# Ledger of designs, part 26: VHH binders against 1-(5-phosphoribosyl)-5-[(5-phosphoribosylamino)methylideneamino] imidazole-4-carboxamide isomerase 1 (hisA1)

Target 1, 247 residues: 1-(5-phosphoribosyl)-5-[(5-phosphoribosylamino)methylideneamino] imidazole-4-carboxamide isomerase 1 (hisA1), of Ruegeria sp. (q1ght0)
Amino acid sequence: MMIYPTMELLDGRCVTLDKGNLDAPMIWHVDPVETAKGFAEAGAEWMHLTDFNALQGDSSNQDLVEELIRTAGLPIQLGGGIRSREQAEFWIEKGVGRVVIGTMAAYDPAAVAELAKYYPDQVVLAVDVWQGQVMTEGWRKSGAWTPEAFVKAFGNAPFAGILVTDIDSDMSDLDAQLGLISGLAEQAHSPVIASGVVRSKDDISRLKYLPNISGALVGRALFNKTITLEEAMETAQPNPEPVAEFL
Short names: E, the ipSAE of ESMFold2; O, the ipSAE of OpenDDE; V2, 0.75 times the mean of E and O plus 0.25 times the DockQ between their complexes.

## First folded at step 14 (VHH; framework vhh_gocatamig_d2)

Design r1 (from q4 with D107E; at its last look DockQ between E and O 0.88; V2 from the best seeds 0.72)
Fold by ESMFold2, look of step 14:
Structure r1 (fold): chain B 247 residues (1-247), chain A 119 residues (1-119)
Amino acid sequence: as target 1 above (247 residues)
Amino acid sequence: EVQLVESGGGLVQPGGSLTLSCAASGFTVSSNYLAWYRQAPGKKRELVAGITHGGSTVYMDSVRGRFTISRDNAKNSVYLQMNSLRAEDTAVYYCATYTQEGEKTFEYWGQGTLVTVSS
């Protein structure tokens, strides 16, 4: 299972938001560029980057995101504010490894399916869920979709992955979060990446046993030092094949 | 005690230039995020420019290419060079930083300096 160290940006700062609350961010005392280089140095194969300014139509982080793409030393999957084919193509041309698309997918599934076909292995579908509904516009608005119907609307579109986020990720009921993700993974025809469920090594261990879970985002737990990236990746390694012992 | 003191605001013609200064005490600018925010009448404070711990910069769209944030470690100060000023840049400008204790953020703001762009 692949670990995606996850960075979230607001006003050029690494942040964590409680339920998407932009007015009271938790701001980490770290440099974004040096932090991303640290992910590469630790051996991560990918990082995930969310631009919260871009989600609001604000390009203030654009130069920093371009610098991260150029200098971090690992491929980046980028989400936040990608609302058109032109915006997706802008970032692909800048060298981002994947674009993560949610709101546009909810409003125009056919356009996003076509984009995934045109850019194989470079489009990730974002499924952000609150109370059984797919959320759009930076988690501010409920769409008309259940998560199951939303995923089905894309058929066999060749997404690089389906990124599932439960908006209430800080809740203590991990079993409910894993049930949602597992249910979507059973019907999905693309690998599922779990978001908002890793608080400790135990959560990674539980995810390993779910079929069709290709990876997990780890953000807050890295920045608050609950787990190191090296520990997360070690824990995510496939278990050895069991060997029967006869006594 | 963290303190930030802005200076350099005033009245300026459209197309003109102005340099804002922020003198810092109680911390070093070389190891901290610093930013300029502004607040126009009836609007929330919004980011104008920021400089990261490592020296990378961010700028709001409407000022990119016109404004430059910088820091001077010897003077423990942060500057905002504002060129090609427009009426829409009229606002109170604030210097800001933050500290972190565990998972809590503590924000520090200067008193603000008024910039008025008018003919």
Scores: ipSAE 0.781, ipTM 0.917, lowest interface PAE 0.9, mean pLDDT 89
Fold by OpenDDE, look of step 14:
Structure r1 (fold): chain B 247 residues (1-247), chain A 119 residues (1-119)
Amino acid sequence: as target 1 above (247 residues)
Amino acid sequence: EVQLVESGGGLVQPGGSLTLSCAASGFTVSSNYLAWYRQAPGKKRELVAGITHGGSTVYMDSVRGRFTISRDNAKNSVYLQMNSLRAEDTAVYYCATYTQEGEKTFEYWGQGTLVTVSS
């Protein structure tokens, strides 16, 4: 399983939001660019980047995101406010590795499927789930989609991945979250990336054993030093199959 | 104690220039994120420009190319050079930073300095 070290930006700062609450962000006192470089140095193959300003229609972080793309030393999976083909293409042209699309996919699945076909391996479908419904507009609006119906609507569109977030992450019921993600993964035709479920090494271990989970975002746990990226990556490695010694 | 003190505000004509200064104390500007915010009457406070401790900058779209945020480590100060000022730039400008204690973050703000752009 691949670990995606995750950085979330608000006003040029690394932050973590509690259930998307922009009014009380947890701010991490780190340099975003240096942090990203650190991810690359640690051996991460990808990093996930969420721009919370862009999510609100604010392009204040644009220059910083461009700098990250140029200097981080690893490909970036970028989410936040990409709600049109033009916006997606803008970032793809800027050299972003992948664009994450959620809201647009809910409103115009056909357009997003087409985008995925045009840019194979560069479009990630975001599936944000709250109480059995797909959420849009930064978790502000309940959509008409069930997660299952939503994923199914895209058929075999060549997404680079499907990013599944259970917004009810504060629930101590990790099993329920994992069940949701695993269930969707079984129906998906693209690699599934688990979001919002990793708080500890144990969570990574649990995810590792779930079928059809290709990756997991790790954000807060890295910033609060609960786990190191190296530890997370090591933990995510598949266990070697016991080699039957044939006598 | 962390303290931020803005200066440099005033009345300026459209198209004019102004440099705001923020003198910091209680922390080192090169070690902290610093930002300028502004608030116009009846409007929400908005980010104008920010500079990370690594030196990266962020700008709101409407000021990009006109405003420049910079810092002087020797003076422990951050600046906002404002060129080609417009009436819509009229606001109280605030300097801000933050500190972290464990998982708690504390934001610090200056008292603000008024910038009025008017003919």
Scores: ipSAE 0.555, ipTM 0.840, lowest interface PAE 1.0, mean pLDDT 92
ESMFold2 (binder alone), look of step 14: mean pLDDT 83; pTM 0.828

Design r2 (from q4 with G54S; at its last look DockQ between E and O 0.97; V2 from the best seeds 0.81)
Fold by ESMFold2, look of step 14:
Structure r2 (fold): chain B 247 residues (1-247), chain A 119 residues (1-119)
Amino acid sequence: as target 1 above (247 residues)
Amino acid sequence: EVQLVESGGGLVQPGGSLTLSCAASGFTVSSNYLAWYRQAPGKKRELVAGITHSGSTVYMDSVRGRFTISRDNAKNSVYLQMNSLRAEDTAVYYCATYTQEGEKTFDYWGQGTLVTVSS
């Protein structure tokens, strides 16, 4: 299972949001560029980056995101404010590894399916869920989709991944969160990446044994130092399959 | 005790320039994120420019290319050079930083300095 160290930006700062609340972010006392370079130095194969200013139509982080793409030393999957083919192509041309698309996919699934076909292995579908509904507009608007119907609307479109986020910040019902992700992974035709569920090594271990979960985002737990990136990646390593060496 | 004191605001004609200064105490400018925010009458406070711990910068789109944030570690100060000023830049400008204790963020703001761009 792949670990995606995850960075979220607001006004040029690394943040964590409680239930997507942009008005009261937790702001980490770290440098974004040095942090991303640290992900590469630890041996991560990918990082995930969310631009919360861009989700609001605010391009203030653009220069910093471009700097991260050039200097972090690992491929980036980028989410936030990518609402058209032109915007997706802009970031691909800047060298981003993948674009992560949610709101556009909810409003125009056919266009996003076409984009995924045109740019194989470069488009990730974001499925952000609150109380059984796919959320849009940076988690501010309940959409018309259940998560299951949303994924089905894309059929066999060749997404690089399907990123499933349960945006309910109350982790006391972790089994419900894992049930949602597992259920979507069962019907999906692209690899599923879990988001919003990892608080410790134990959560990584649980995800590792769910069928068809290809990766997990780890953000807050890295910044609050509950787990190191090295520990997360070690925990996520596939177990060798038992072999009959005497057979 | 973290303190931020802005200066340099004033009345200027469109197309003019100003330099805003922010003197910091109680922390080292080079070890912190610092930003300039502004608030025009009847509008919400908005980010103008920020400078990260390592010196990377962010700018709101309408000021990119016209404004420059910088810092002087020896004077423990941060600056905003504002060129090609427009009427829409009229606002109270605030210097800001934050500290962290565990998972709690504490924001610090200066008193503000008024910039008026008027013909």
Scores: ipSAE 0.739, ipTM 0.903, lowest interface PAE 1.1, mean pLDDT 88
Fold by OpenDDE, look of step 14:
Structure r2 (fold): chain B 247 residues (1-247), chain A 119 residues (1-119)
Amino acid sequence: as target 1 above (247 residues)
Amino acid sequence: EVQLVESGGGLVQPGGSLTLSCAASGFTVSSNYLAWYRQAPGKKRELVAGITHSGSTVYMDSVRGRFTISRDNAKNSVYLQMNSLRAEDTAVYYCATYTQEGEKTFDYWGQGTLVTVSS
């Protein structure tokens, strides 16, 4: 399983939001660019980047995101406020590795499927789930989609991945979260990335045993030093199959 | 104790220039995120410009190309150079920084300095 070290930006700062609450962000006392470089140095193959300003239609972080793309030393999976083909293409042209699309996909699945076809391996479908429904607009609006119907609507569109976030992640029921993500993964034709479920090394251990999960975002746990990126990556490695000693 | 003290505000004509200063104490500006915010009457406070630890900058769209945030480590200060000022730039400008204690965030603000752009 691949670990995606995750950085979330608000006003040029690394932050973590509690249930998407922009009014009370946890601000980490780190430099975004240096942090990203650190991810690369640690051996991460990808990093996930969420721009919370862009999510609100604010381009304040644009230059910083461009700098990150140029200097981080690893490909970036970028989410936040990408709600049109033009916006997606803008970032792809800027050299972003992948664009994450959620809200647009809910309103125009066909357009996003076409985008995925045009840019193979560069479009990630975001599936944010709250109480059995797909959420849009930064978790502010409940959509008409069930997660299953939503994923199914895209058929075999060549997404680089499907990023599944259980917004109820604050609930101590990791099993329920894993069940949701795993269930969706079974129906998906693209690699599934688990979001919002990793709080500890143990969570990674549990995730890696799910055969249909290709990756996991690790954000807060890295910043609060609950786990190092190296530890997370090591933990995510598949266990060697016991070599049957042929007598 | 962390303290931020803004200065440099005043009345300026449209098209004019102004430099705001923020003197910091209780922390090192090169080690902390610093930002300028502004609040116009009846409007929400908004980010104008920010500067990260490494010196990366962020700007709101309306000020990009006109405003420049910078630091002087020797003076432990942050500045906002404002050029081509417009009436809509009229606001109280605040300097801000943030600290972290465990999983708690503390924000620190200056008292603000008024910038009035008027003919």
Scores: ipSAE 0.785, ipTM 0.915, lowest interface PAE 0.6, mean pLDDT 93
ESMFold2 (binder alone), look of step 14: mean pLDDT 81; pTM 0.811

Design r3 (from q4 with A96V; at its last fold request DockQ between E and O 0.92; V2 from the best seeds 0.86)
Fold by OpenDDE, fold request of step 16:
Structure r3 (fold): chain B 247 residues (1-247), chain A 119 residues (1-119)
Amino acid sequence: as target 1 above (247 residues)
Amino acid sequence: EVQLVESGGGLVQPGGSLTLSCAASGFTVSSNYLAWYRQAPGKKRELVAGITHGGSTVYMDSVRGRFTISRDNAKNSVYLQMNSLRAEDTAVYYCVTYTQEGEKTFDYWGQGTLVTVSS
């Protein structure tokens, strides 16, 4: 399983949000560019980057994101506010590795499927789940989709990945979260990346045995030093041990 | 004790220029993120410009190309050069930094300096 070290940006700062709350971000005292370079130096193959300003229609981080793309030393999977083909192409032209599309996919699945066909290795479908429903517009609106129906609607569209985010990441019921991700992974035709689940090495150990999970985002746990990136990647390596029957 | 003291605000005509200064004490500007925020009456506080300790900069869309954030490490100060000022730039401008203690974040704000752009 691949580890995606994750950075989230707000006003040029590395942050972590509690359930998408922009009013009280946890701000990490680190340099974004240095942090990204650190990911590359640690051996990460990809990093995930979320622009919370862009999610709100604000391009304040644009120059910083461009700098990150240019200087980080590893490909970037970029999410936040990409809601049109033109916006996706803008970042692709700037050298981003992948673009993450969520809200647009919920409103116009056909357009996003076509985008994926045109850029087969560069479009990631975001599936943000809250209480069994796909959420849109920065988790502010409950969608008309169940996660299962949403994924099914895209059929065999050539997404680089499907990013499944459990918005209720602070819940103690890890089994329920893993069940959700695993269930969607069974129906998916693209690699599934788990988001909002990893809080410790133990979480990674459990995830790596789930079928059809190709990767996991690790954000807060890196910044609060619960786990090092090296430890995360090592833990994520496949073991010859049999898959646990209860997973 | 962390302190930020803004200066340089005033009345200026549209199209004019102004330089805001923020004198920092209690921390080193080159080791911290600093930003200028502004708030107009009845409006939400908004980021104007930020600078990371690594020197990367961010700007709100409406000021990009007109405003420049910079720092002078020797003076432990941050600046906002404001060119081609517009009426909509009228606001109280604040210098801001933050500190981290564990998983708690603390913002530090200056007293603010008023910028009025009017003919």
Scores: ipSAE 0.883, ipTM 0.953, lowest interface PAE 0.4, mean pLDDT 93
Fold by ESMFold2, fold request of step 16:
Structure r3 (fold): chain B 247 residues (1-247), chain A 119 residues (1-119)
Amino acid sequence: as target 1 above (247 residues)
Amino acid sequence: EVQLVESGGGLVQPGGSLTLSCAASGFTVSSNYLAWYRQAPGKKRELVAGITHGGSTVYMDSVRGRFTISRDNAKNSVYLQMNSLRAEDTAVYYCVTYTQEGEKTFDYWGQGTLVTVSS
């Protein structure tokens, strides 16, 4: 299972938001560029980056995100405010490894499916869920989709991944979160990546037991130092494949 | 005690230039995030420019290319060079930093300096 160390930006700062609440972010006392370089030095294969300014239509982080793409030393999966093919192509041309698309996908699934076809291995579908509904516009608007119908609408579109976030559970009901993610993973034709479920090393261990979960985002737990990235990656390592006992 | 004191505001004509200064005490600017925010009457505070712990910068779209944020470690100060000023840049400008204690964030704001752009 792959670990995606995860950075979230607001006004050039690394932040964590409670249920997407932009009014009271937790602001981490770290440098974004040095932190991303640290992810690469620890041996992560990818990082995930969310631009909360861009989710609001605000391009204030653009130069910093470009700097991260150039200097972090590992490929970046970028989400936030990508609402058109032109915006997706802008970031691909800047060298981002993958674009993460949620709102555009909810409003125009066919366009996003075509984008995934045109840019193989570079488009990730975001499925952000609150109270059984796919959320859009930075978790501000409930859409017309259930998560299951949303994923099904894309058929065999060749997404690099499907990123599933359950934002409903502010009381840390992990069983409910894992049930949602596992259920979608059974139906998906692309790798499923879990978001918002890792608070400790035990959560990584639990995800590792679930079939069809290809990866997990780890953000807050790295910044509050509950786990190290090295511990997260070691815990996520595949167990040796079982073999028949000798007779 | 963390304190931020802005200076350098005033009245300028459109197209003019102004340099804002933020003198910091109780911490060092060299390894801290600092930003300029502004607030016009009847509007919410908005980010103008920020400089990260490592020296990377962010700018709101309307000021990119016109404004420059910088740090001077020797003076423990942060600056905002404002060029090609427009009427819509009229606002009170605040210098801001943040601290972290565990999982709690504490905001520190200066008292503000007024910039008026008027012909």
Scores: ipSAE 0.800, ipTM 0.926, lowest interface PAE 0.8, mean pLDDT 89
ESMFold2, look of step 14: ipSAE 0.765; ipTM 0.912
ESMFold2 (binder alone), look of step 14: mean pLDDT 83; pTM 0.827
OpenDDE, look of step 14: ipSAE 0.859; ipTM 0.943
ESMFold2, look of step 15: ipSAE 0.768; ipTM 0.912
ESMFold2 (binder alone), look of step 15: mean pLDDT 83; pTM 0.825
OpenDDE, look of step 15: ipSAE 0.853; ipTM 0.940
ESMFold2, fold request of step 16: ipSAE 0.768, 0.793; ipTM 0.912, 0.922
ESMFold2 (binder alone), fold request of step 16: mean pLDDT 84, 84, 84; pTM 0.834, 0.837, 0.835
OpenDDE, fold request of step 16: ipSAE 0.876, 0.878; ipTM 0.950, 0.952

Design r4 (from q4 with A35S; at its last look DockQ between E and O 0.90; V2 from the best seeds 0.80)
Fold by OpenDDE, look of step 14:
Structure r4 (fold): chain B 247 residues (1-247), chain A 119 residues (1-119)
Amino acid sequence: as target 1 above (247 residues)
Amino acid sequence: EVQLVESGGGLVQPGGSLTLSCAASGFTVSSNYLSWYRQAPGKKRELVAGITHGGSTVYMDSVRGRFTISRDNAKNSVYLQMNSLRAEDTAVYYCATYTQEGEKTFDYWGQGTLVTVSS
């Protein structure tokens, strides 16, 4: 399983939001660019980047995101406020590795499927789930989609991945979250990336045994030093199958 | 104690220039994120510019190319050079930073300095 070290930006700062609450962000005292470089140095193959300003229609972080793309030393999976083909293409042209699309996908699945076809391996479908419904507009609006119906609507569109976030992450029921993600993964034709479920090494250990999970975002746990990126990556490695010594 | 003190505000004509200064104490500007916010009457406070530890900058779209945020480490100060000022730039400008204590964040603001752009 691949670990995606995750950085979230608000007003040029690294932050973590509790249930998407922009009014009370946890701000981490780190440099965003240096942090990203650190991810690359640690051996991460990808990093996930969420721009919370862009999610609100604010392009204040644009220059910083461009700098990150140029200097981080690893490909960036960028989410936040990409709600049109033009916006997606803008970032792709800027050299972003992948664009994450959620709200647009809910409103115009056909357009997003087409975008995925045009830019194979560069579009990630975001599936944010709250109480059995796909959420849009930064988790502010309940959509008409069930997660299953939503994923199914895209058929075999060549997404680089499907990013599944259980917004109810504060619930101590990791099993329920894993069940949701695993269930969607079984129906998906693209690699599934688990979001919002990793708080500890144990969570990674549980995730790696799920057959259809290709990756997991690790954000807060890295910043609060609950786990190092190296530890997370090591933990995510599949256990060597016992080589049956055929006597 | 963290303290931020803004200066440099005033009345300026459209198209004019102004430099705001923020003198910081209680922390090192080169080790902290610094930002300028502004609040116009009846409007929400908004981010104008920011500078990260490593020197990366962020700008709101309306000021990009006109405003420049910078630091002087020796003076432990942050600046906002404002060029080509417009009437819509009229606001109280605030210097801001934050500190982290464990999982708690504390925001610090200056008292603000008024910038009025008027003919």
Scores: ipSAE 0.783, ipTM 0.916, lowest interface PAE 0.6, mean pLDDT 93
Fold by ESMFold2, look of step 14:
Parts: sequence; structure tokens; C-alpha cells
Structure r4 (fold): chain B 247 residues (1-247), chain A 119 residues (1-119)
Amino acid sequence: as target 1 above (247 residues)
Amino acid sequence: EVQLVESGGGLVQPGGSLTLSCAASGFTVSSNYLSWYRQAPGKKRELVAGITHGGSTVYMDSVRGRFTISRDNAKNSVYLQMNSLRAEDTAVYYCATYTQEGEKTFDYWGQGTLVTVSS
């Protein structure tokens, strides 16, 4: 299972938002570029980056995101404010490894399916779920989709992954979060990446055995030092399959 | 004690230039995020520019290419070079930083310096 160390930016700062609350972010006392380089140095194969300014239509982080793409030393999957083919192609041309698309996919599924076909393995579908509905506009607007219908609408589109976030869960609802992710993975024709479920090493252990789960985002737990990136990746390693015994 | 002291505000004509300075004490600018915010009458405070711990920069859309944030580690100061000023840039400009204790953030602001861009 792939671990995606995850960085979220607001006004050039690494942040964690409590259920998307932009007015009271947790702001980590770290440098974004040095942090991303640290992900590469630890051996991560990918990182995930969310640009919260871009989600609001604000390109204040653009130069920093471009610098991260050039210098972090690992491929980046980038989300936030990608609402057109032209915007997706802008970032692909800048060298981002994957674009993460949610709102555009909810409003124009056919266009996003076409984009995924034109750029195979470079488009990640974001499925952000709150109370049974796909959320859009940076989690501010309930969409017209159930998660199940949303995933089904894309058929066999060759997404690099389907990124599933359960916005409305807490620690006491981990089984519900895993149930949502598992249920969507049964319908998906692309690998599923879990978001918002890793709080500790134990969560990685539980997630590792779900079918059709290719990876997990780990953000807050890295910054608050509950788990190191090395521990996360080691815990996520596949178990060896048993060797058949011969009599 | 963290302190930030802005200076350099004043009256300028449209198209003019102005340099704001922020002298820091109680912490080292080379190891902290520093930013400039501004607040015009009746508007909320908004980010103008920021410089990260490692020296990377961010700018709001309307000032990109016109304003430059920089820092001088020897003087423990941060600057905002403002070129091609417009009437819409009229505001009180604040220097800001933050500290972190665990998962708590503490913001620090200067007193502000007024920039007026008028014909």
C-alpha cells in the first residue's frame, strides 16, 4: 500500500484545517519546500498537495506550488481549484505528476472522463463525502451526487486513482469510514486512495487489508508527530504471501 | 517577547513606489514565516505577500509582479517593495508572523503603517 505524505497550503504555510475551517487553521512551524524534500529523503514515492488558496480561486500559492513541483524530489499529485481542462493542462505542463479533480468532475463528468482518457494515469478523481453526498466547492456545497452514483458515472475512465475522503467522521466512526471506502472500492474500476482515515499506525494496519485500496494519505499525523513517515511506509508494506508447502 | 515594528508608509502618487520595512525582535526572521497583510477601510485584512521559513514567496494576484517581499537576516528585518502603486493599494499594511505550541497557533502583528495612493 502506498503512503502519500500530504501537505496542505494556506497563504504559503503548511496547515491542517478542522473540517475545512479556513478561519482557524492549525499552522505548522515548518517550511513547505524543506518538508517536501524531507518526504523524498525518507523514501516516499509520491506526495499529495492540496492548495487551499486555489480552492477559493486565489492563486497566491502558485509560485510556491511550482517550486515544490521542481524541487521536492518526488512526484506530486495536486488538488485545489482545478476546474477546467485548461487548468489541468497548465499543471501537467508544469510537471505535476497527477491532477486531483473533484468539483469539475461533479459538474461535468463527461469532460473529466475525456480528460482522464487523454491523460491516462495522470488524473485522480476526488470523492469528498459528507452525510452521503459528494461535496464540491471546497466542501462548502452539497453536490447532486451520491458517492456510488458519482463513481459509477465514470465507467472505465482510466483514473490514476479515486481519492475518497469522509469529511464527517471522527475517531469513534472509523468502522463507518472504512465501510464507505470499501463499498466504493467494490464499484471502482480504478485503485482507491483513502483520505482522512489515518490518525496512527494502527489505522494503516487496518486499511492495508481492504481490497482495491492502493494507498492512503497521511497528513496531520506526520506534522503532529504521532507517526513518522518511515513508520507509516514500513507499516504499509505488503505482507508476504505464504509459500506453498510441498510434501 | 515577539515584536514587529513597521515603518515606511506614506502618501504616493499612482504609479509610484514605496518600501515598507518591518523590524523584528524576540525571534529570528531567517527561521520564521513572515508576511505582509493589508486592511482598507471597511474591508477584512488580506494577505499581500509572504516569505516562508526557507525563503520561498507567495503573493496575492493583484500585486504579483509589482510587489516584492524580502528579508535581511543580518538586520532581522522584512521588507515590502511596492512598485506601480494604484489607488486600490491604499490600506494600513501590517507585518505578521506566528508561533506554534503543539497544535496551537499564536499570531503576532505590528502596529501597522498607512499607505495612501492618491492623485
Scores: ipSAE 0.741, ipTM 0.900, lowest interface PAE 1.1, mean pLDDT 88
ESMFold2 (binder alone), look of step 14: mean pLDDT 82; pTM 0.814

